# Designs tried in a protein design chat: VHH binders against RCC1 domain-containing protein 1 (RCCD1). Part 22

Target 1, 376 residues: RCC1 domain-containing protein 1 (RCCD1), of Homo sapiens (Human) (a6ned2)
Amino acid sequence: MAEERPGAWFGFGFCGFGQELGSGRGRQVHSPSPLRAGVDICRVSASWSYTAFVTRGGRLELSGSASGAAGRCKDAWASEGLLAVLRAGPGPEALLQVWAAESALRGEPLWAQNVVPEAEGEDDPAGEAQAGRLPLLPCARAYVSPRAPFYRPLAPELRARQLELGAEHALLLDAAGQVFSWGGGRHGQLGHGTLEAELEPRLLEALQGLVMAEVAAGGWHSVCVSETGDIYIWGWNESGQLALPTRNLAEDGETVAREATELNEDGSQVKRTGGAEDGAPAPFIAVQPFPALLDLPMGSDAVKASCGSRHTAVVTRTGELYTWGWGKYGQLGHEDTTSLDRPRRVEYFVDKQLQVKAVTCGPWNTYVYAVEKGKS
Short names: E, the ipSAE of ESMFold2; O, the ipSAE of OpenDDE; V2, 0.75 times the mean of E and O plus 0.25 times the DockQ between their complexes.

## First folded at step 7 (VHH; framework vhh_7mjh_2)

Design d4 (at its last look DockQ between E and O 0.48; V2 from the best seeds 0.00; counts 0 for: pae E 4.0 > 2)
Fold by OpenDDE, look of step 7:
Structure d4 (fold): chain B 376 residues (1-376), chain A 122 residues (1-122)
Amino acid sequence: as target 1 above (376 residues)
Amino acid sequence: EVQLVESGGGLVQPGGSLRLSCAASGFTFSSYAMSWVRQAPGKGLEWIGRIYTSGSTSYNPSLKSLVTISRDNSKNTLYLQMNSLRAEDTATYYCAREGYDSSGTSYGMDVWGQGTTVTVSS
């Protein structure tokens, strides 16, 4: 049995608060950098100012604007004001704690509640007890909100499997693979074809009949991945985070092209009379209020997705990472700060013969878990 | 053009005090939360604290007793008062603008100054 070489976590993007993204000492890391060696990290949750790391041994460590550590932690979820921590109890019960992020896990939590995990049904041979990851509570009957009230009940009928929170909205994946959304809708992030807010979970009708495997929520955009590997994406596209044409990138491209043309010393102003072919200005999409199907290059199937404030990351079935959207802080991992309105493969993992297994985006950074490709 | 310019850095003796300024231009200063960050030689970035649009402040717990952040919106200027300076406080100090979403929640530092260097030495 080839000893599965332990995987490693990598990070790139914004680290202006000193968040751990790897060996970089700058404000930004533009290429994937390995996190500290020897730490067996199993969970990463990033706010824009700090990151929470949970080890397999149950140690929670905070990096960035918040510091501190705690033991007996099963899971953690980081927001700017609040840190939710799921701690192991003396028995089968877990303790959910909500901390002020600035408390550095010192003193008393703002709120605490005992949570009884649902008994792992005996029959799922794939022993990954899909125990709801924070912000979804293990019992799937509530989730943690970054705003008061911190405890938000869910209707048992929803049978929540996964819950992701954007800046103003929530996405829920149920046990049947249906997607629900609620909250603010002014950026089309709810996917109902309107810009109206929804106070209660509403089923995405546009995805009806399809089975989704995963959901991701960014600042003002949403992603889901089907069981067949299709990507559906909707919401705000200011920075190309939907992989749709955006106006802001077109303007930046023209400015870079103008600066590159001025550096040619030879005086011949080739007036590229670019004949203004009356081609209708390629429609820029600012808001996509319905799920749009997104194809990856080469027809690759997606298996995982995560969203930052204005960028998107997807892991393929073959273990490749694609990123697009806002790249100002290097959060796309392409060794530059260019924003993209198309999926681009992060070549670092390919060059290093690494297979990407997981991705989690903070608002302005990205964390990736990868393993060495087995020598066939 | 959106710009932040730090000033007030220099050489100070241990136990001394220093006030840094950050001049903002090209945007409505009063509408943004602002932060101070520092980087010591050979070390990573360290967040010092922030001031909200309301004037309320949040500080790094390790530095809370040593620093005070204030703002003058009429002058578009952010301030960092530092007291009882130590050799460990030697660093380049940066001011940064914090972007915010529609809910008023900060989502990152989108504009930085060039920094001002503070050296604490006898």
Scores: ipSAE 0.113, ipTM 0.611, lowest interface PAE 2.0, mean pLDDT 86
Fold by ESMFold2, look of step 7:
Order: structure tokens, then C-alpha cells, then sequence
Structure d4 (fold): chain B 376 residues (1-376), chain A 122 residues (1-122)
């Protein structure tokens, strides 16, 4: 009567501190590799040097520059300097702990506070959209910050559903599907058309009239996905993480002596031909301070997104995974270390007859949950 | 295009001192935080420390008393001073450019040098 778990987690990209990203002990993994077989992982949260895994049974395990395990864990969120953990306390309240990453789960946390239980429904067996996934607290009235004060209240009128933190900014998705951003803006990552910082949550007016279902924050770029599967992306593009043309990747491609053609994202050939200067290279985009609509190959609809420091990953409605951006650690999952300024499907999952259901990026790596076709 | 080149490695006696250098080119050196990382034979990476654009530093607590990181922005050079070296300090030492964060949180290293080898042996 009981069915075994049909899905598995896979990892690729940087693992030089000993993070589990597959079978190798090297610095990086270039193709998706299954994580420990049979482990019932329900949350993966990765920083640069370590990864936190939470199982459905409430066990937290750390891999990489930090190691250790703890029980009664409801959620975890990893940053390079700090690990936030939401645990069951001795009473009815949850216990939010903040640990210094280098000594996480050993000795005393830097800070701990009982947090008021959420007013919404009971635990959801699937990882569907719900309030309270860290850094957003279960009550949806506060979030955990990597800088003191660690507990940050949110105005009740925001009605937060999801909150994601980039290197210098925050994105908030509200219950109505509106997006707010705040924090640093010097790379256009706030999406307001300027490079000015914002001290308080500010509505993205450019997205008004659209209903967003998902947000993701990278190092210095931002992504959201609409209910209809459209991708909007903005911020820094030095590494092609917006899937917009970037000079750095074009210069690398054009430094190959007298190369007459290049491959496109779908394998087609393209020639670099000038616009107004008759043969001058096409213009490039270093910073995109307004949300830009991004089309995936074949017109595929997106349902989930995640961002690392300089790369982006998207899951489609049909279970495909697309990645782009900086790839020198293999975090794009294409069996190489090539960086891309255009979306490319990760063929491993297609070749293995797997449907991708979730993705979460660390700064320089990628973790993916996938199930066998016909098992979901 | 962007390059980091370490130098100054070699054989050193136990208890000795050594200064490593890292020459940077192809980017605005003064605008980036920089790190030193090492890898002993057969082991994973070990972060040594970081120097920020402000000149302030942060170190691995287990190494803090043994190392000093400095930078000379006019020479585009990062330095690592190591003292009281022991056999366990035998490793390849890398310099790296940090992914930066205004709060001081590192998002990892996006450019690495090729490393310089330090061997501590009597």
C-alpha cells in the first residue's frame, strides 16, 4: 500500500568545499548527478560553500564547509555567513535560530526567538506555494535577514506570499500577485527604471496589470514568472544571466580568429552582423533596469525560477529545465563550462526520461528535483 | 581576459614565514573584494581570508593568528603573509576575486588564479 518516493534530487556546479553535488570530490560537477539515494529531501538551501538539506521527517543535514545534523527542523535557509533554522520548540511555538555558518548546529546559536505560529492551514505535503518558507516566516508578517536585527517585520498590508533575498536586494510577492523590491539598486536589480536604492518595499509599477506567481532573486538580478507562464527578468547582465546579449560573451566568441559563424541557443547558426554601422557588432545590454519579457525556446511556459549569483534556472510546465548565465563551474548543467546569454535546455533530464519539478540555485551551483515520467 | 597570477611559493622550513603575491589584470582591481584559499593534497578547499575594497579584512578563525592579507591597489596586487608555518600548511594557494555584497557577505569566487605551491619541510 505504501509507495516509495518516486523522485530524486540532482546537483551540479561548484562543490570545492566538499558539498554533495554528485559522486565526485573535485571542485565542480558539469552534469546533473543524483544526490544520496533514498534520502527524502524536501528542502535544499545552498550557499557558496555549504548546503543545507531538510528531510520530510524533520532532519537537517549540512554538507560542505559546514557539517552536522539536527532534528525537528521545519525549514532552513543558508547564506554564506549565516544559517537560519526553523525548528519545533518544546511548546506550540516554532523556534527561529540564527547560526554562524562556520559553527552551525554546534554550541549556541548567535540568536534565537520563539515565533508565533502561522494563522493559515496545516502542513502541506507538497512544496506548493504557501507563506512561511524562509526567509519569509510562517506568519508572513516578518522575514529573517542575514544582518542584525535578524527578525524584520513586514507591514501587514503587504500580505506577503513569497520573499527572496539577493546579494543586496529583496523581492516580495504578495497575495494578489504584485511584486515589491527594495535594497540596493546599483545594477538595476530593483526593476524601477533607475539605479537608486530603496529603503522600503516599492511596488514594481511596470508589472501592474499582470499577476505574478513566482519570484527569484540572484546576486544582482531578479526574475518573476506570471500565472500565464511568462518570464520577466531584470538587473545585471555582465555574465548573460538575463538571457540578453552581453558584450563579454560576444567578445569571447569573436576572439576566435576569423570565425564566420556561431551557434544559437537552439543550435542554429548566426552571423554577427552590424546594425546602424553596416557591419558593426550588435548592441549589448549590461544592465536592464526595467522588467524585460523573456521567451523560452519553443514558446514554453515557465512555472518556477531560481537564481544564483550570475545564473538563472527555469522549470517549464512540461517539466523541462532551462539554464543560462555564467557557467564556468558547470552550474548550467550542459556537460561543459560554457557561459550563455540565451536559454538552453538541460538535456540530461530529457535523456533520462525525467520531469523536473523544482529547482533551487546556490550562488554557483544548481539543485533540481525530478521524477520519472509516468510516476507523478 | 580577467587574470590572477600567484607567485612566491616554494620550499620553506617549519616555523618559517612566507609572503605570497597575486597580480591582477583585466579588471578594476580596487573595486573588488579578494580572497585567499588553499588546498592541501587530497583535501578540499580551505578559505583563508578576505580583504574588502575598504581595506578591512576577515579571516578563517582557525588561521587568524597565522596570516595577514593586504592589498596594494596602485600595483594591482594582493598579498598573503604567513608565519609559523607547519607541515600541514603544505598546499596550493589560490587568490580569487569575490562576488561582492554591500553587507560583506560573500557569494563566492568567480575568478581564480592558477595557484602557487608551498611546501613546508625540514
Amino acid sequence: as target 1 above (376 residues)
Amino acid sequence: EVQLVESGGGLVQPGGSLRLSCAASGFTFSSYAMSWVRQAPGKGLEWIGRIYTSGSTSYNPSLKSLVTISRDNSKNTLYLQMNSLRAEDTATYYCAREGYDSSGTSYGMDVWGQGTTVTVSS
Scores: ipSAE 0.286, ipTM 0.676, lowest interface PAE 4.0, mean pLDDT 82
ESMFold2 (binder alone), look of step 7: mean pLDDT 83; pTM 0.819

Design d5 (from c1 with G99D Y106T; at its last look DockQ between E and O 0.63; V2 from the best seeds 0.00; counts 0 for: pae E 2.3 > 2)
Fold by ESMFold2, look of step 7:
Structure d5 (fold): chain B 376 residues (1-376), chain A 124 residues (1-124)
Amino acid sequence: as target 1 above (376 residues)
Amino acid sequence: EVQLVESGGGLVQPGGSLRLSCAASGFTFSSYAMSWVRQAPGKGLEWIGRIYTSGSTSYNPSLKSLVTISRDNSKNTLYLQMNSLRAEDTATYYCAREDYYDSSGTSDYGMDVWGQGTTVTVSS
């Protein structure tokens, strides 16, 4: 087989603290820009003021309001005031560290604990098995929290495969493809048809019968992607982050109205504007407390999703990137600062003959891994 | 229209003091945490501090002894008092509305509204 190249990372959106995000000299980058040429990055985790980069060789580097570097890093997860780092220890256990962002990677961490990696099963063919990436720990029996206590146990019966933290809530994907949510719910981000908070993980019954492959959590919204490439999305839509009709675009008459096909709409807060000079009110959705099915243009299948505070990004099986939601920092990658309540393809990658393989959103920016078509 | 307007900048002598104001309009000011951020010429942004809806404050440790943040919810106004100013405090000063997040720590989700800034020059 021809040798594959590692590809390159690109960034766009907010970079005012000096985050490496492109060639812009100001606060924002509005179109994708290559970053860290020649560096073999395998993980990007961004807060709103700094970004952590982990290389395949185990080097961790910070860019933005925080700086520093460390070795032996297996994974990193950034929040604004705290950086979680998973490092190789001298023995079989990994070392989970939590650092204050101001002095990250210099001196002593705020907290550290050895964590036992999940043992490989006898039928597991992979040698470097992990349940998922931070904040889920390799043992899948706990996750790291940005608030003390930093080590949070999970019931073994959950059999977690992926865990994502939003601003006020958590999403957990289990080994069977079921989704659980808990935490704050006041914008419908838990997906249970109510705005009530949940103290403990609660199964999303609206998704039963479907096998989910990916979850993503934003500020006040949630996304999951099924094994068959369907997108389900719920929560707050004030900025169009659900790709459902929003108030600001409903008054323009340009809003894409989406009917939920197999999802219960009884709990949604569908509202109508006061109307423009055309005289007819246009519907909009402020909060979607049940998962809503979202179709991409051209019927493309999704494989990966990531969320920022108020925007959503999705990668398709054919290597396209779609973004929508709040765009005032340029984090949608469309060469402008327009917000959208419909998915739009990021044309930069198509124009450059690139296939997008991964996306990671910070709260107000977007990082993308892409490879050349026919040379990947 | 959601708007933040800073004022009170200007030329000041080293060792002097200056009080900046930020007038807020178009939103419920009392419901949001607010921050001051500065940018020296040719440098990136530097966070100064935050004031919560409760009136509690949190500061950049490097600047804590130089600054005091306060708010007057009846006037929809945020203030930054700066004392013992140095040449390195020359910058454009911005007020910013934090994305709403009611927690005991630094917001993880940044700021969504910025003012246009007011320039402070500290020179002989």
Scores: ipSAE 0.489, ipTM 0.783, lowest interface PAE 2.3, mean pLDDT 83
Fold by OpenDDE, look of step 7:
Structure d5 (fold): chain B 376 residues (1-376), chain A 124 residues (1-124)
Amino acid sequence: as target 1 above (376 residues)
Amino acid sequence: EVQLVESGGGLVQPGGSLRLSCAASGFTFSSYAMSWVRQAPGKGLEWIGRIYTSGSTSYNPSLKSLVTISRDNSKNTLYLQMNSLRAEDTATYYCAREDYYDSSGTSDYGMDVWGQGTTVTVSS
């Protein structure tokens, strides 16, 4: 049994409120930094101003604008105003608690409910791993919402395996690999080809016949990864978070190019006559209301995805991390603050001979779990 | 252009009071929750409080007794009233627009627009 080399968590991006992203003292970390050594973190959930860490030992720790700790925690889900915590009970029952983020987990929760996990039927080992991760409750019959009512029932017929919440919408992956979405649709984040809201879970017809393995929801965009490793992405593209051309990045690129040209003191205006091949300026895409297929460089297969407010992260089958979108706070991990409208590999993990296994995006930061590559 | 401009900072004696203003432009002010944040020299950001679109307020528990946040939508202006100021309250104060706020009073995406800040110095 190859001793699974202990992995480590890394963080980068915004940490203005003291969110743990590594050893840096700044408001932002632009390259992956290891989190505190010796803490066996199994779950990371990041809001904008604070991050919740759950250890394998069941300890919850908050870092950033919110502080506090709790024991017997199975999972936690952080939103800016509310913290949902799934606690182990004395018996088979779990206790779901909703706390005010500012409460520091002291006093009484705002809301609490006992959750009875359905007896894990012995037979679906694959279902166990994803089912019950907040915000989806262990029984998959409800999810926790950051807005009252905190308990939101799900139709049993949906057979939910995974649920991700964006700012205004929800994505659900069912046991069959089908994707449902509902909520606000004004940014095309529902994927139904409209900008209309859906009050109830609606099947993404555009993905019909395909089997998805994972879903991710950002601020106003959505991602799913197929079992074959294909990435489908849709919604808002203001910052290039869909890896599609954006107007905002084009303008920034021209300004930087102009500033770089003005600094050459020597009078030779090398008019790079870039031959204006009359190629119609590639249309800028602000909204993509249907799932678009996204290819990673070198045809890499994706296995995991996570979305921040305006950035996207994908883990490949080979353990590489690609990021794109809004990079203002270094949340893309490329040692700069540039935004990207194309997937870029985070070279840190490659250089360090690390294999990325998981990624979790906060709104303005990114957390990554990686292991050392086995010496072949 | 979306802009926030803080004003009203200055030197104040311990025990004094100060009212800061934040003028908003370039967006529909009334549609956004607004927050005050401060940063003391050499320290990280500290959230002071927020005011929702409804006019309801939420405060940092450590500062709740010392601060009052209000807004005038007709003037596109956010206010921070501070009382009983202490040396520890010396900081640059920032107003910020919250990126996403719905009618439920929750913000998930943080503060996307910041002012340049106004400095408050509390000294005898």
Scores: ipSAE 0.258, ipTM 0.687, lowest interface PAE 2.2, mean pLDDT 86
ESMFold2 (binder alone), look of step 7: mean pLDDT 81; pTM 0.798

Design d6 (from t19 with G99D; at its last look DockQ between E and O 0.44; V2 from the best seeds 0.00; counts 0 for: pae E 2.4 > 2)
Fold by ESMFold2, look of step 7:
Formats: C-alpha cells, structure tokens, sequence
Structure d6 (fold): chain B 376 residues (1-376), chain A 125 residues (1-125)
C-alpha cells in the first residue's frame, strides 16, 4: 500500500478566476502548490483566466474562467480568447479544433480541420511538457494562431521543430538549431537590433554559429537556450524579465524626474535615475533588442525555458528552477510578491527534494513538473 | 505611484441602478485598456468588461445587457453603469488596468497588472 509518486505538477502565481493553482477564492499563490494529486497530466497550457490540462489518457480539463472536459485529446493550447485542441479522430488523422474560450468544449468549435499527427510512440510517457507541441502542428508545416486565419502555413524549408507565440510575436526553432522571429518588434522582442516589425520569419543573425535547443516567448520578450546550456534573452525589461538591470522604482508606470535615455553598442536602451547612491545616475536597461547572454548563479546549464507576460522561468540540467521578472502575483515562487531583475532559485523544490523536469508559464502564473530525486 | 481608486458602491435595492467610478493616477490613463472585474463573497473573480483606448467596449456576454462601461480621459476616470441589479450582483467591484498588448494583431494575451482596492455593492431590500 506504499504510494510512490512518479512526478507531479505544481502551480503558483495568479489564480483569481479559480484556476487550479489554489482555491480560487484568493487571487494568487506565492509558493508552489501541488495540482491534482494522482492525475497523470502530460500537458499544461495556461492563459490569463483559465488553464487547460491534458492527461496521458487523453482527457482535457479546463480550470478557471472556463470549465469543462473532453476526451480523445492529444494536446491543447490556451490563449485568453481561444482554445486550440488537437483530438484523436476515428482514423489515423487528428482533428485540430479552435474554440472560443468563453464557451470552450460546449456546442460547436469555431473552426476545425483534420491534420496528420506525428508517429505514435514518440510521446514522453512521463507526462511532462513536450517540445514541438501546439501551437506548432504535428506536420510542422503550419501553426495555430489565436486570431483568424487560425491555420498559418509555414514554408517547408524552415523545417520547424518548435514554435512559440508571445503576445505580439513568434519564435521558431528549426531542425538545425537556428532561430527565426517575426511579428511586432516595438519592444525589441524580435532580436534583430531594431524595433521594426517583421511580416515574415527572419533569421536571428546574432545567434549564427550557435545551435539552439529551446525557445520561449513572453509578452514582449524572448529567450532561447543553446545545446550547451547558455541562455540568450532579449526584448522588454521594464519589469526585470531579462535579468538585466531595471529601474529601482515600483513596476507600475511611474517615471523618475531625472531619467535619461542612452543606447548601448548593441542598440539596447539604457536609462539612468537621478538617485544613485554615489550621486551618479544608476544605469538600467529598458529594452534589449539583441540577444544578451545570461549567466545563472553557480554556472548552472539551462535546458528549458518558459515566459509569461513579464516573467521568465528556466530549468537547469540538474533539475533546479530559476525565475525572475515581475512577481506581484507570486508567479516567481519565492513565497513573496517581490519582482527581481536577476535569476533566483525557487527553493521549494530543493527543500522538498524534487527535481524539476518542465516548466510552462501562463501570462501571470507558473506551472512546473517535478519528480522525487532518484526517480527519472 | 500608479493608483486606481473605486467609488460609488453601497446599498441598493433589487431592480435599482448604480454608477461606479474609478479614478486613475500615476500613469497615462488614455494609453491603457481598462476593465471592471467583480468578486462575489466566496467566489472567484468574474470579468465584467473592458474599454479600449479607442473607446470601444467588450463585455462578458452574461452581463452585457446589465452594464455599460465608459471613460473620461480628461478626468482620468473609468465608469461602470449597472442597471436592473439583482441580489447575485452583490460583490466587490474592482477596476483594473489591462496589460496593453495590442489584441487586434492576433497573438494577444489578456491580463491586468494594476488593481484598485475595490468598492462594495450590496443588493438587498
């Protein structure tokens, strides 16, 4: 009768609509909280007000402002206005459905199309989040968008293996480890050294010669992780989400009276306050339009990244979780609501002897998959 | 300091009307979409509606016939007009500043980063 946990999902941050982070009667959870004990969840996808959970047995369940369940689900991707669901059909094809989030899984989807799934047996049976998931379709020839047209073709020569959508931009990782970005660029989130938008996928030249293994897209920032575990990060930093110096005032829109703006050699915007300790303006970076190398404490190698609207989470090769950025809902997992402009380990998992295997961020919350140390 | 302050709550009889105000300060009010959200005792948050920088509005379909949101950018004030109030409309009402991503470009998320303290509306005879 001994109960051995192979792994569990945990959540923290915003849950005010009743999302499965906590009771839903409070607005936020400041420390990791176990989810759905005993349930074999293989995908978590969160938007602002609801979260979609997919089990290995094919059950999709919604928690928060949207509720409901469906069977035969292989994958789900949640945005605030739309839920995309990949379902098993009666034959070998899968069915991609797009639902209005407010009435998700009730009545008829807004749109549906049959797609050819990837081969069976390539799933990760441990139930952790998987690379190459929605919004990238199994064929890697298209992705799902939360706005019409929902089916967005990709040129076959891109050879996509991962695609992530931020609030206004997209990141694509190809089979060779190259990164492309497109969409809105006004916050430096495209990584090309300008603030110009890009209508079509554009290669990140600054990463040439490196092989990337992971990409993540946030509200207005971007992250990628190399095969050797190095983190490259760029975009908006007003909340410290790049782990670069940010202004020492509250993360609200308050402006210091003697602020001055300068540009670094890489095109990033540097601003200075009039209140530094030595009487000189203290520098901070509001926008980083080129990838910047980020070192984790203790020289740890990164393997996974995920981004929310204004925060960043990274999993190390040794199973540690680091978070930084805007923390006012507790989405950094440090038992407080402090925002950070540098990486900080989430001590809960260390204290519980857990090894983190996966992370997925909603806009203002964080979900992680962890296993007991000594289990894999 | 970024601040939102709601006012206008109180006791109202069933079938009555009430107008709530939200005074904004410490940021460029006209540059942000704004929302009203409520929380009944013992329940989770319920989104009421939003008003965009253009002045256009979007409402929770279950509440659309009961509410009207407006803004006065010259006074940095957001309003919620509620009509035909029922006992289930008893709640704390919050105004919130939305994260101002452009939701019309296709890859949008929704969210709120600044909240007021709330104003309580009680519908009771």
Amino acid sequence: as target 1 above (376 residues)
Amino acid sequence: EVQLVESGGGLVQPGGSLRLSCAASGFTFSSYAMSWVRQAPGKGLEWIGRIYTSGSTSYNPSLKSLVTISRDNSKNTLYLQMNSLRAEDTATYYCAREDYYDILTGYSDYGMDVWGQGTTVTVSS
Scores: ipSAE 0.479, ipTM 0.782, lowest interface PAE 2.4, mean pLDDT 83
Fold by OpenDDE, look of step 7:
Structure d6 (fold): chain B 376 residues (1-376), chain A 125 residues (1-125)
Amino acid sequence: as target 1 above (376 residues)
Amino acid sequence: EVQLVESGGGLVQPGGSLRLSCAASGFTFSSYAMSWVRQAPGKGLEWIGRIYTSGSTSYNPSLKSLVTISRDNSKNTLYLQMNSLRAEDTATYYCAREDYYDILTGYSDYGMDVWGQGTTVTVSS
């Protein structure tokens, strides 16, 4: 049994409310920063203004706009207004609680229900998508919604393995590797080729015949990773979160290029005669209503994905982290605040000889679990 | 251009009251939930409260008794009424537009994408 080298969590992006992202004092962290040493964090769930950390010892701690702590916690899911907590009961039963985020876990929960946990599969320290991981409830028969009613039943026939919630939609991965989506579709985030809402889980037909291993849902975009390591991405692309050309980034690039050209005081107008080959301006994609195949640089295989409000993070099989999309708060981890419409490798982990094992995106920040690369 | 402009800040004595305004332009104000946030010198951001598109409000529990948020959609203006001000309330106050909103419920969950420049409130004797 290869002694799993103790890993560490890192964070970067927005922390204006004091969310723990590392040692930085600012409102933003632009490069990966290690979280407090010595805390054995097994789960991270980030809302916009606060982050929930669950330790292997079952301690829940909130950081940011919400404060508080609780014991006997198996899992937690954070939304801006609501915190769902799965607590261990005195017996085999677990207790699901929904708290107001502002309650600091004091008083009484807004809602509570006993749930029967499925047999504890091996605790994947990397937070692998296991059946019953919040917002998906144990036994995969329901999920927690950030809106009342908090308990949402799932048809047993779906055999849900993973469920991710975007702003207006849900993405479900079943036991067979099929993907279902429902909810709002105005931004193409459902992947059915329409902008229409779906009230019930609908199978993504475009992915039929493919076996997916993981799903991720952002604000208005969706990602799935196949067992073979292929990335499928669809939905809204306002900030390049689909790694497709976007108008907003093109305009920013031209303005920066114009400002950089004016600052050369020396009169040599290097007319970069960029031969405007009359190539039709590459079509900007604002909405991608069907799953598009995304290739990572160097043909890397993906194994994990997570989405923020307008950014995407993917972990490769080799343990590299790629990020793209909205970068205004440094949530891409490239030591800047630039937005990207292409996958870019986060060099910090490479430089530090770290292997990334997991990634969890909040709306405007990113958390990463990494281990030291074994000295071959 | 999407813009928020706060006003009404100034010097106030302890125990005093102040009403801040936030003028919104460049977007459909009535469609967005709005929040007030403050930052005291040397401290992080503190969420004060929000008002939904429905007109319902949510407040920071620590400030609930001291603040009232309202909106006038006809004027594209957000308000923050503060009462019984204390020295600890000295801060720059910001209005912010919520990034994601539900048109029907006014629910927002994905942060504040537009901020004003802020208005400074100083509570001093």
Scores: ipSAE 0.290, ipTM 0.692, lowest interface PAE 1.6, mean pLDDT 85
ESMFold2 (binder alone), look of step 7: mean pLDDT 82; pTM 0.810

